# VH-VL binders against Protein disulfide-isomerase A5 (PDIA5): the designs that were tried, part 7

Target 1, 129 residues: Protein disulfide-isomerase A5 (PDIA5), of Homo sapiens (Human) (q14554r378to506)
Amino acid sequence: WMQNPEAPPPPEPTWEEQQTSVLHLVGDNFRETLKKKKHTLVMFYAPWCPHCKKVIPHFTATADAFKDDRKIACAAVDCVKDKNQDLCQQEAVKGYPTFHYYHYGKFAEKYDSDRTELGFTNYIRALRE

## First folded at step 24 (VH-VL)

Design j3 (from d6 with heavy chain T28I)
Fold by OpenDDE, fold request of step 25:
Structure j3 (fold): chain C 129 residues (1-129), chain A 121 residues (1-121), chain B 112 residues (1-112)
Amino acid sequence: as target 1 above (129 residues)
Amino acid sequence: EVQLVESGGGLVKPGGSLRLSCAASGFIFEDYWMSWVRQAPGKGLEWVGRIKSEDDGGTTDYAAPVKGRFTISRDDSKNTLYLQMNSLKTEDTAVYYCTTDDEFISGFDYWGQGTLVTVSS
Amino acid sequence: DIVMTQSPDSLAVSLGERATINCKSSQSVLSSSRNKNYLAWYQQKPGQPPKLLMYWASYREFGVPDRFSGSGSGAEFTLTISSLQAEDVAIYYCQQYYSTPTFGGGTKVEIK
């Protein structure tokens, strides 16, 4: 008369596991990837960060908006991963999320404005002009 | 990794001509502006000229001392930068470096090992 | 063209001591629109090509040790090595890319 317990649902896919236009970078390919892009907006984040979770959809949508421009990229770095800790320190990431703009891999400025799709899109569009 | 390899240097008499090449790899060459910078023996650095990317017009600019004598060109299909040097003078003697050129952000960020051009009678 | 002047021509500093190199431009290389100084510093060791150390006057290139720092704005700039190391022996050049690129004359840094 006892029913077998139902198996818990599988965990939700991580942002990195999702098929998006966002380039998920690590320490080994960060510089090499960025130098191949004229304009890269990089999101340094922690998966557990509530504010990161809120911004991720906007950032992802932004990446999709520019997916057909090979010179533009939206990238993300998971700073919680052990292999990315040095990178995040080197890039002076002090909190999450942090957004940096790179020009051919050279740090240009921190993006500290509207963290919405519109904000990101307008920013990147302005860079392209 | 980014690599720039210059070649074509050598000994030439005044009034002679040389063509330098720079083979690029490790980055999307066609997207980058490229420059030549030279350094006379025991002297400082001197910008020679640049060529823009095709997307930015592909135009060239030259330093006054070489204008009219030197020509910069590029073959993006071969990832190669060229420096045609005509009417060479003794003062053109230098190591010639190929460099990436980012006037908007960083200046000359990647350099080759250079190739020596000696102009002597 | 903008003339770049470096001082001193040569500098001998003891290991672990501070090295200071000055660079002056004949005109301001500060972009008013971007509020950035279009000035770079390069390090050149014997038999090697120049290596980019700093751009926009104070932005450290990747891989450059923290002991290197750039400061200044407008027409006066400084490269500082807080604690000179043996591997820092080189000639250092400033360069403006605000207009037609021009280099300073270089400063030779040696160990005292």
Scores: ipSAE 0.891, ipTM 0.948, lowest interface PAE 0.5, mean pLDDT 96
Fold by OpenDDE, fold request of step 25:
Structure j3 (fold): chain C 129 residues (1-129), chain A 121 residues (1-121), chain B 112 residues (1-112)
Amino acid sequence: as target 1 above (129 residues)
Amino acid sequence: EVQLVESGGGLVKPGGSLRLSCAASGFIFEDYWMSWVRQAPGKGLEWVGRIKSEDDGGTTDYAAPVKGRFTISRDDSKNTLYLQMNSLKTEDTAVYYCTTDDEFISGFDYWGQGTLVTVSS
Amino acid sequence: DIVMTQSPDSLAVSLGERATINCKSSQSVLSSSRNKNYLAWYQQKPGQPPKLLMYWASYREFGVPDRFSGSGSGAEFTLTISSLQAEDVAIYYCQQYYSTPTFGGGTKVEIK
């Protein structure tokens, strides 16, 4: 019985490769992009982080909920990428995931509350008021 | 890159009028509140006035020394901020800066190079 | 209007030494609802427009060296340059945006 070794299923697409409303930012476009958004919630993450994996669907759903508002953005920064290490250090990211709120690119506060779609959505709605 | 470029400055007599312009680029101009700040030669900074974004009502506020004489307006389609100055006085002599204005977070974050207005007889 | 007072008017500091600038407001610029001080610091070099250094009293603007720090709350504030560099020669202004914007008189920082 030569079981044809079934080729392992293709690796699941990374979060960045998925077509979502989340803006995946890097060091080169971080500030420029944030400047064009009145309210931006940024998720600093590591792809291998179990907690990050758990929150990503909620954050993605939140981004989709506000996709039609050009003044609001949900963004993500992969801190494991070499090109983003300086950015993550500059933004004082100490652990994963970390959520920062920016107003027209200016750091306002760390989001340290409910890491669910409802939590994120309520927070962003409150910012619009 | 954010750029603010003031123009329209010059020499005017007391009682005269002048209109300054500020051309903005590198950001979504229509979303931002804008302010004018002036600096007399060798002196400090003085806020002149501001105009809110259209989404926030598009209203204007002015400093007491210029209220009733100066008018701030904006043309979002042209990414341009204006300062109409009437009944000019010698004490209005200054470099006039246009600035982005975020009173909720950071204050005046981006500034132009300024344009000089000289009021002299 | 809230009156802003800076001290000293002029400061000469040796290279590598600490420079301290004080700013006082006639009224508190602390928002009770947000627990933030609506106070900014600006740097103006000769022939240049002002540049934002600090906002909310202690938040460093992007690109500003870490030798610059802001402290204080309510009506008393301080800008500190931990180790003065040649490029730090400038006039520094504090500004409140809690109410109608007003600036301090400025502090000229020079090398001793």
Scores: ipSAE 0.891, ipTM 0.948, lowest interface PAE 0.5, mean pLDDT 96
Fold by ESMFold2, last read:
Structure j3 (fold): chain C 129 residues (1-129), chain A 121 residues (1-121), chain B 112 residues (1-112)
Amino acid sequence: as target 1 above (129 residues)
Amino acid sequence: EVQLVESGGGLVKPGGSLRLSCAASGFIFEDYWMSWVRQAPGKGLEWVGRIKSEDDGGTTDYAAPVKGRFTISRDDSKNTLYLQMNSLKTEDTAVYYCTTDDEFISGFDYWGQGTLVTVSS
Amino acid sequence: DIVMTQSPDSLAVSLGERATINCKSSQSVLSSSRNKNYLAWYQQKPGQPPKLLMYWASYREFGVPDRFSGSGSGAEFTLTISSLQAEDVAIYYCQQYYSTPTFGGGTKVEIK
């Protein structure tokens, strides 16, 4: 009789596949999505980047903390995807991760402070004035 | 696609009244402040007035030449901005644009194609 | 209200050359709370509505070519087109939104 080996576990889902409160955007929906939000913090990233991997849990938790405020979004753009290359060039992304704040879809400033849930959350609360 | 479409322009005698409408689509109209900006034929741009979102108090503000004669209102259920113009003067002859308005970051970022108002005897 | 003065009124520049448009406000338009200049630039081609080019004096709106840049602070501002193209023929307006919005008188840019 043939021995039945243990089936391998399913592949670990990508950040985008995990179905979090983070809005995963692409070049063709970026502007239209951000226009609907008074405040959006966008993480431009590469999936292979170790610095990005360290921040993902913090950014994801930040998105969850604001999930009930319809005027606020935490969004992510995978700059390695072919369909996002023009977007990341247009937004002058030079390295990963890069965090931009947008007000109704217009670039306002680069976020360069602490890359922790507390850092992101305090920043967003201050934007609500 | 953001779209702003003005209507209601035409020929009016001095002292008359006219109501302009601006139909909006492609964005959350109720969240935006809106403005009217006018341009006399062959001349520059002039801000007419604004109305804030209801969340920001829904208040209006007007340029001095039109204060007391023009009234801006909005109907968020119809995604429509209005400009009621009373006691019209020949100096009010212009193309009237509706535009999205953001006092914080950008000024006027989305514009309609405009509607012409001519005030002439 | 804040008076916006543009210069020159008209400007003729050869293709590929630099065009410079100046804008002066009667009061500072620098916001203390945000440390940003509440100054915008618009381009208007014949038969079209104005198009936003720059916000906060030096921030380029989406879709505006890199040859457009804005500079200055407080009460004096400049819009620069580093290499004029045929499609840049237009009237350019500055506008402050620090207080009651006001526009400059416009600068017509033409190919020499």
Scores: ipSAE 0.486, ipTM 0.835, lowest interface PAE 2.3, mean pLDDT 92
Fold by ESMFold2, last read:
Structure j3 (fold): chain C 129 residues (1-129), chain A 121 residues (1-121), chain B 112 residues (1-112)
Amino acid sequence: as target 1 above (129 residues)
Amino acid sequence: EVQLVESGGGLVKPGGSLRLSCAASGFIFEDYWMSWVRQAPGKGLEWVGRIKSEDDGGTTDYAAPVKGRFTISRDDSKNTLYLQMNSLKTEDTAVYYCTTDDEFISGFDYWGQGTLVTVSS
Amino acid sequence: DIVMTQSPDSLAVSLGERATINCKSSQSVLSSSRNKNYLAWYQQKPGQPPKLLMYWASYREFGVPDRFSGSGSGAEFTLTISSLQAEDVAIYYCQQYYSTPTFGGGTKVEIK
């Protein structure tokens, strides 16, 4: 009671709870989802990773930029979740963040370029042509 | 879950005709190229032909032994691939598989269980 | 058409030992513009349809155990099973998609 601070704000939702255009995937639905997309850029991440946190707004904006193209997805996999450990091992994820491009669910290449909205957007536009 | 289910196989005499169907589910059928691959009993695999998606022109291509006798078509509204086989020969005897096909990464990714066609007197 | 030749025709290997399957194409299947080998490997168990194992020569398909690996470039390719298991008894096919698709004749792998 003494010095009764204002009630703390409610906890902020996690990235996957924020209802963005990013597809948050798990081991059970990864392949099923990707086979329906001609082009998917997947971010493998850990929620505690500072490098991941810096990229999240850029990747989220990229997903929003392509939300109306049904053949394109920007997806994210939280590799810390128990249900995703086998997936991240199978996909040879060595560190966070890691970005892979998939063509109809098949691994094609690792994305190693600029980790900004512009970098991601230019990459995806080049895939469409 | 991706499924490809072939049907329409059976016994037919030389010179006869037969139509195979492949019912597809679990993926966006209209976006995929599709192929037929056959395997004579106890023998290896042989590509028969393909049909491209509408977005890629909807055209067909055939292996030389079947060109002019076999016709591949698709009905995207029914998620169904067809193989019309005319002027059948004994060397056409095989299990016929329906497959998905993609030129960028390629490989015949999803396969049905196959349907047996026997061409015999 | 590009002729695909596999060797050996059959191979008997003890459980847990290495199996090696070779595939040769009559022409290079390496795309210079894409820098990818247009070569796939398939496994076919008795009474079953073929199953894709490898694409682009060395890329492993989803669900394929890591004991399977592909190598080679141009016109010479190898599929390796590093530690043969009982469930690996099958016929293995290579296939090129550089041009009109063609398959190798197959290599039957058996337990010795």
Scores: ipSAE 0.563, ipTM 0.837, lowest interface PAE 1.7, mean pLDDT 92
Fold by ESMFold2, look of step 24:
Structure j3 (fold): chain C 129 residues (1-129), chain A 121 residues (1-121), chain B 112 residues (1-112)
Amino acid sequence: as target 1 above (129 residues)
Amino acid sequence: EVQLVESGGGLVKPGGSLRLSCAASGFIFEDYWMSWVRQAPGKGLEWVGRIKSEDDGGTTDYAAPVKGRFTISRDDSKNTLYLQMNSLKTEDTAVYYCTTDDEFISGFDYWGQGTLVTVSS
Amino acid sequence: DIVMTQSPDSLAVSLGERATINCKSSQSVLSSSRNKNYLAWYQQKPGQPPKLLMYWASYREFGVPDRFSGSGSGAEFTLTISSLQAEDVAIYYCQQYYSTPTFGGGTKVEIK
């Protein structure tokens, strides 16, 4: 046989490139974006982190479940990007993933419960009261 | 960027009336509760009253010294908060601030620069 | 209404030294259901509106320098400036938002 190396498949789009309901934020727009939402759950992550990769589908589905409520956002910050390093330090992110709840842009609490779509959606529904 | 601009202050005789306005920008005004806070010259801060967002019932609440004399309203289409002050007394002399109000997390977050109301004969 | 009492009325502190401001409420401002103290601190410089420094007694607003900290719970609260700077000369107010909002009388901080 004659062996032609198969061209590598085109890279899959990153989470940020997939055009989901998740708001992908950077240091420059973090505060101004969160101030316009009554409730924001933010996932601070690293793309290479296995625990983050496992949660991404659940967090993405959660964002989709609330896409029609303008007062709610599910947002993500890639802490590996150079432009986000100051933000992740200011928010005291120590590991990945880290989930923070913000109320009109003010830090309220860390989310430490189940990292599943059901866990996230139950939490957000309880915030709406 | 968030901006709150008060207007309508001035000199008025006791028993008179004034209407203050607060023009808001840089945030979704209709989602916020709004308050008026006043400060007599050289004195401390005193809450005057608030109005809730329409989603939370649009109701008002007032401090005892102004209840029955002052009325807070809002026009969400114009992003404007109002304070109607009737039966003014010399003790109402103060700088009046509009401010955002959030009883869940922070109290009074964004403040305007204030407008001076002077009540004197 | 909940009466808020601040002490001292004025305070003179050398640059770089610690300033301590006390605030007492006539009843508890701790929400047992949320486990949060509904107490805020404000800074007011001459000719300016008040600026929010602390919420929930000990949570620092974004952009407020680390030298500012809040402590206390229930009915007794403290604002501490760990190393006073010239720009910290101001009047400081505590305020409860557990019920009908009320403010303390203020504490003027100045350089000794």
Scores: ipSAE 0.649, ipTM 0.870, lowest interface PAE 1.6, mean pLDDT 92

Design j3 (from d6 with heavy chain T28I)
Fold by OpenDDE, last read:
Structure j3 (fold): chain C 129 residues (1-129), chain A 121 residues (1-121), chain B 112 residues (1-112)
Amino acid sequence: as target 1 above (129 residues)
Amino acid sequence: EVQLVESGGGLVKPGGSLRLSCAASGFIFEDYWMSWVRQAPGKGLEWVGRIKSEDDGGTTDYAAPVKGRFTISRDDSKNTLYLQMNSLKTEDTAVYYCTTDDEFISGFDYWGQGTLVTVSS
Amino acid sequence: DIVMTQSPDSLAVSLGERATINCKSSQSVLSSSRNKNYLAWYQQKPGQPPKLLMYWASYREFGVPDRFSGSGSGAEFTLTISSLQAEDVAIYYCQQYYSTPTFGGGTKVEIK
């Protein structure tokens, strides 16, 4: 009746480890990357954050929708990483998730609207007009 | 790192011509509007003119004092901005800066070191 | 063109003290559609090109210390250095980009 002990399943790949169109940025390449994009929507997040987990699929889908436009980017910053703490503080991130819009790397505004694929997509489309 | 390097400045007589160049690197040059700003010795800053990106029409605008005499152009394949200056006057004497130009958000965010143009008889 | 007027022309402030620079535009540079003031501040140290400090009147450029702040709306603006440091000695310019770009005359900030 004894079952053979099975090894625990491998951990699910992190968002960064997944093959998506989202640019995962850190302190060292944040500004350098953003200045090469006319419009960047950045998601500041914590991996443990339940609300972040809910929004990630929508944000990822949005990134994929604009993957063929070199002037548009959806980026993410893991604020829990030690190397990103200064960046998140500098960008005045107070909670998770936080969404900032950057124009050629310059902060323009905080995105405080519908956190769905449709919401993000509509917002980015409006920026291109 | 964003770099803008002006060249072509020098001494020229009134009525003469000079062509300035600005070599850009560290960003996608073709996407950016570019401007020239000048500063006479010991004086303030004065906008000279701008050129839009090709995607935004590639059109140019000039300050009244230089309109008809100066021409701004760009070669995106060479990441280079130009300022052709004709019919130069003594009052055109200045350090000329090339700058990135974002009139929608931040104004002039990146500047070169400048090149000195001296118009004197 | 919009005329930009700065005051004072020069300012001497003791180290650690507050420096206040004023900028006035001949007409409003507030965009009603975007609700943003198209006003920038620049710092120029001797022998160097200008450096962007502030855009949209109060948005601090990356890398600019917290002691720098911009305020105002419409046609009246202020750049404040809360605690003047030695490295802050420079000429400061305001600039509007609401229409054809124009600069203020500059304010020279020195240590008293």
Scores: ipSAE 0.891, ipTM 0.948, lowest interface PAE 0.5, mean pLDDT 96
Fold by ESMFold2, fold request of step 25:
Structure j3 (fold): chain C 129 residues (1-129), chain A 121 residues (1-121), chain B 112 residues (1-112)
Amino acid sequence: as target 1 above (129 residues)
Amino acid sequence: EVQLVESGGGLVKPGGSLRLSCAASGFIFEDYWMSWVRQAPGKGLEWVGRIKSEDDGGTTDYAAPVKGRFTISRDDSKNTLYLQMNSLKTEDTAVYYCTTDDEFISGFDYWGQGTLVTVSS
Amino acid sequence: DIVMTQSPDSLAVSLGERATINCKSSQSVLSSSRNKNYLAWYQQKPGQPPKLLMYWASYREFGVPDRFSGSGSGAEFTLTISSLQAEDVAIYYCQQYYSTPTFGGGTKVEIK
């Protein structure tokens, strides 16, 4: 009797497929979603970018820290998707990751500080004050 | 989509009163500051006053020509903004717009179609 | 109140040419704490309410064509339409929101 090889394990869910507090947005719903949030920090990323992969756990934890404040969102846009190419061009995304702050859907500034949970959390708390 | 619809305009004699309403939809009304802006026929734009969201204190502010005569209020359960206009003058003749108001970033973003108030002697 | 002065009152420009609208405020509308100019531009077409074009003087609202640009700082500002289109025929207003909101008198832009 020959041993049957075990089937390969199911693939890990992508960040977008994981159930987190991060709002994963696309070109069609970006503006409508952001206009309902007083403060949104948006991560523009590519799933295969090493710098993005390093930041994802920090950004996800940040989203969780603010999950109970309905006026705050941490959102992500996958710029590799065809449906998001126009959005990422319109927002002048030149590299990954890029972080923008929006106030009720209007671009306010680029976030260029520490890309850690503490850095993001301190920034968002300062916006609320 | 965001919609603002003004109503209650009409013809009123000087010294009279009128109440305007603005019905809002397509956004979280209670989160927004709201303003009234008016435009006399063939003339430019003039800010009338604002009301802050309840979270930001719910206070009102008015342009000098209407202070003491006009009162802005809101009912967040009905998504409705109001303008009570008393002691009307011929100078108050204008189309009245309700607008969303954001003094941090943009000023007046969303506008209704307006309602005409005519004050004639 | 901050007085806003627009010039010219009326402007006729050939299709495809540059239109330039000026706005002056009686005092600076630059927030030192934010380093932003609290100045907006609006477009108003006949029979319609105003539409926001620019915020913070130079930031273009979503959906506004790239031919619209804003510049200036402090007390002097310019709205430029780089290549005038037929649909750009309108009255343009500047407005400050640094303090009690006030508007400029408007500039009517027409096809020459």
Scores: ipSAE 0.651, ipTM 0.874, lowest interface PAE 1.6, mean pLDDT 92

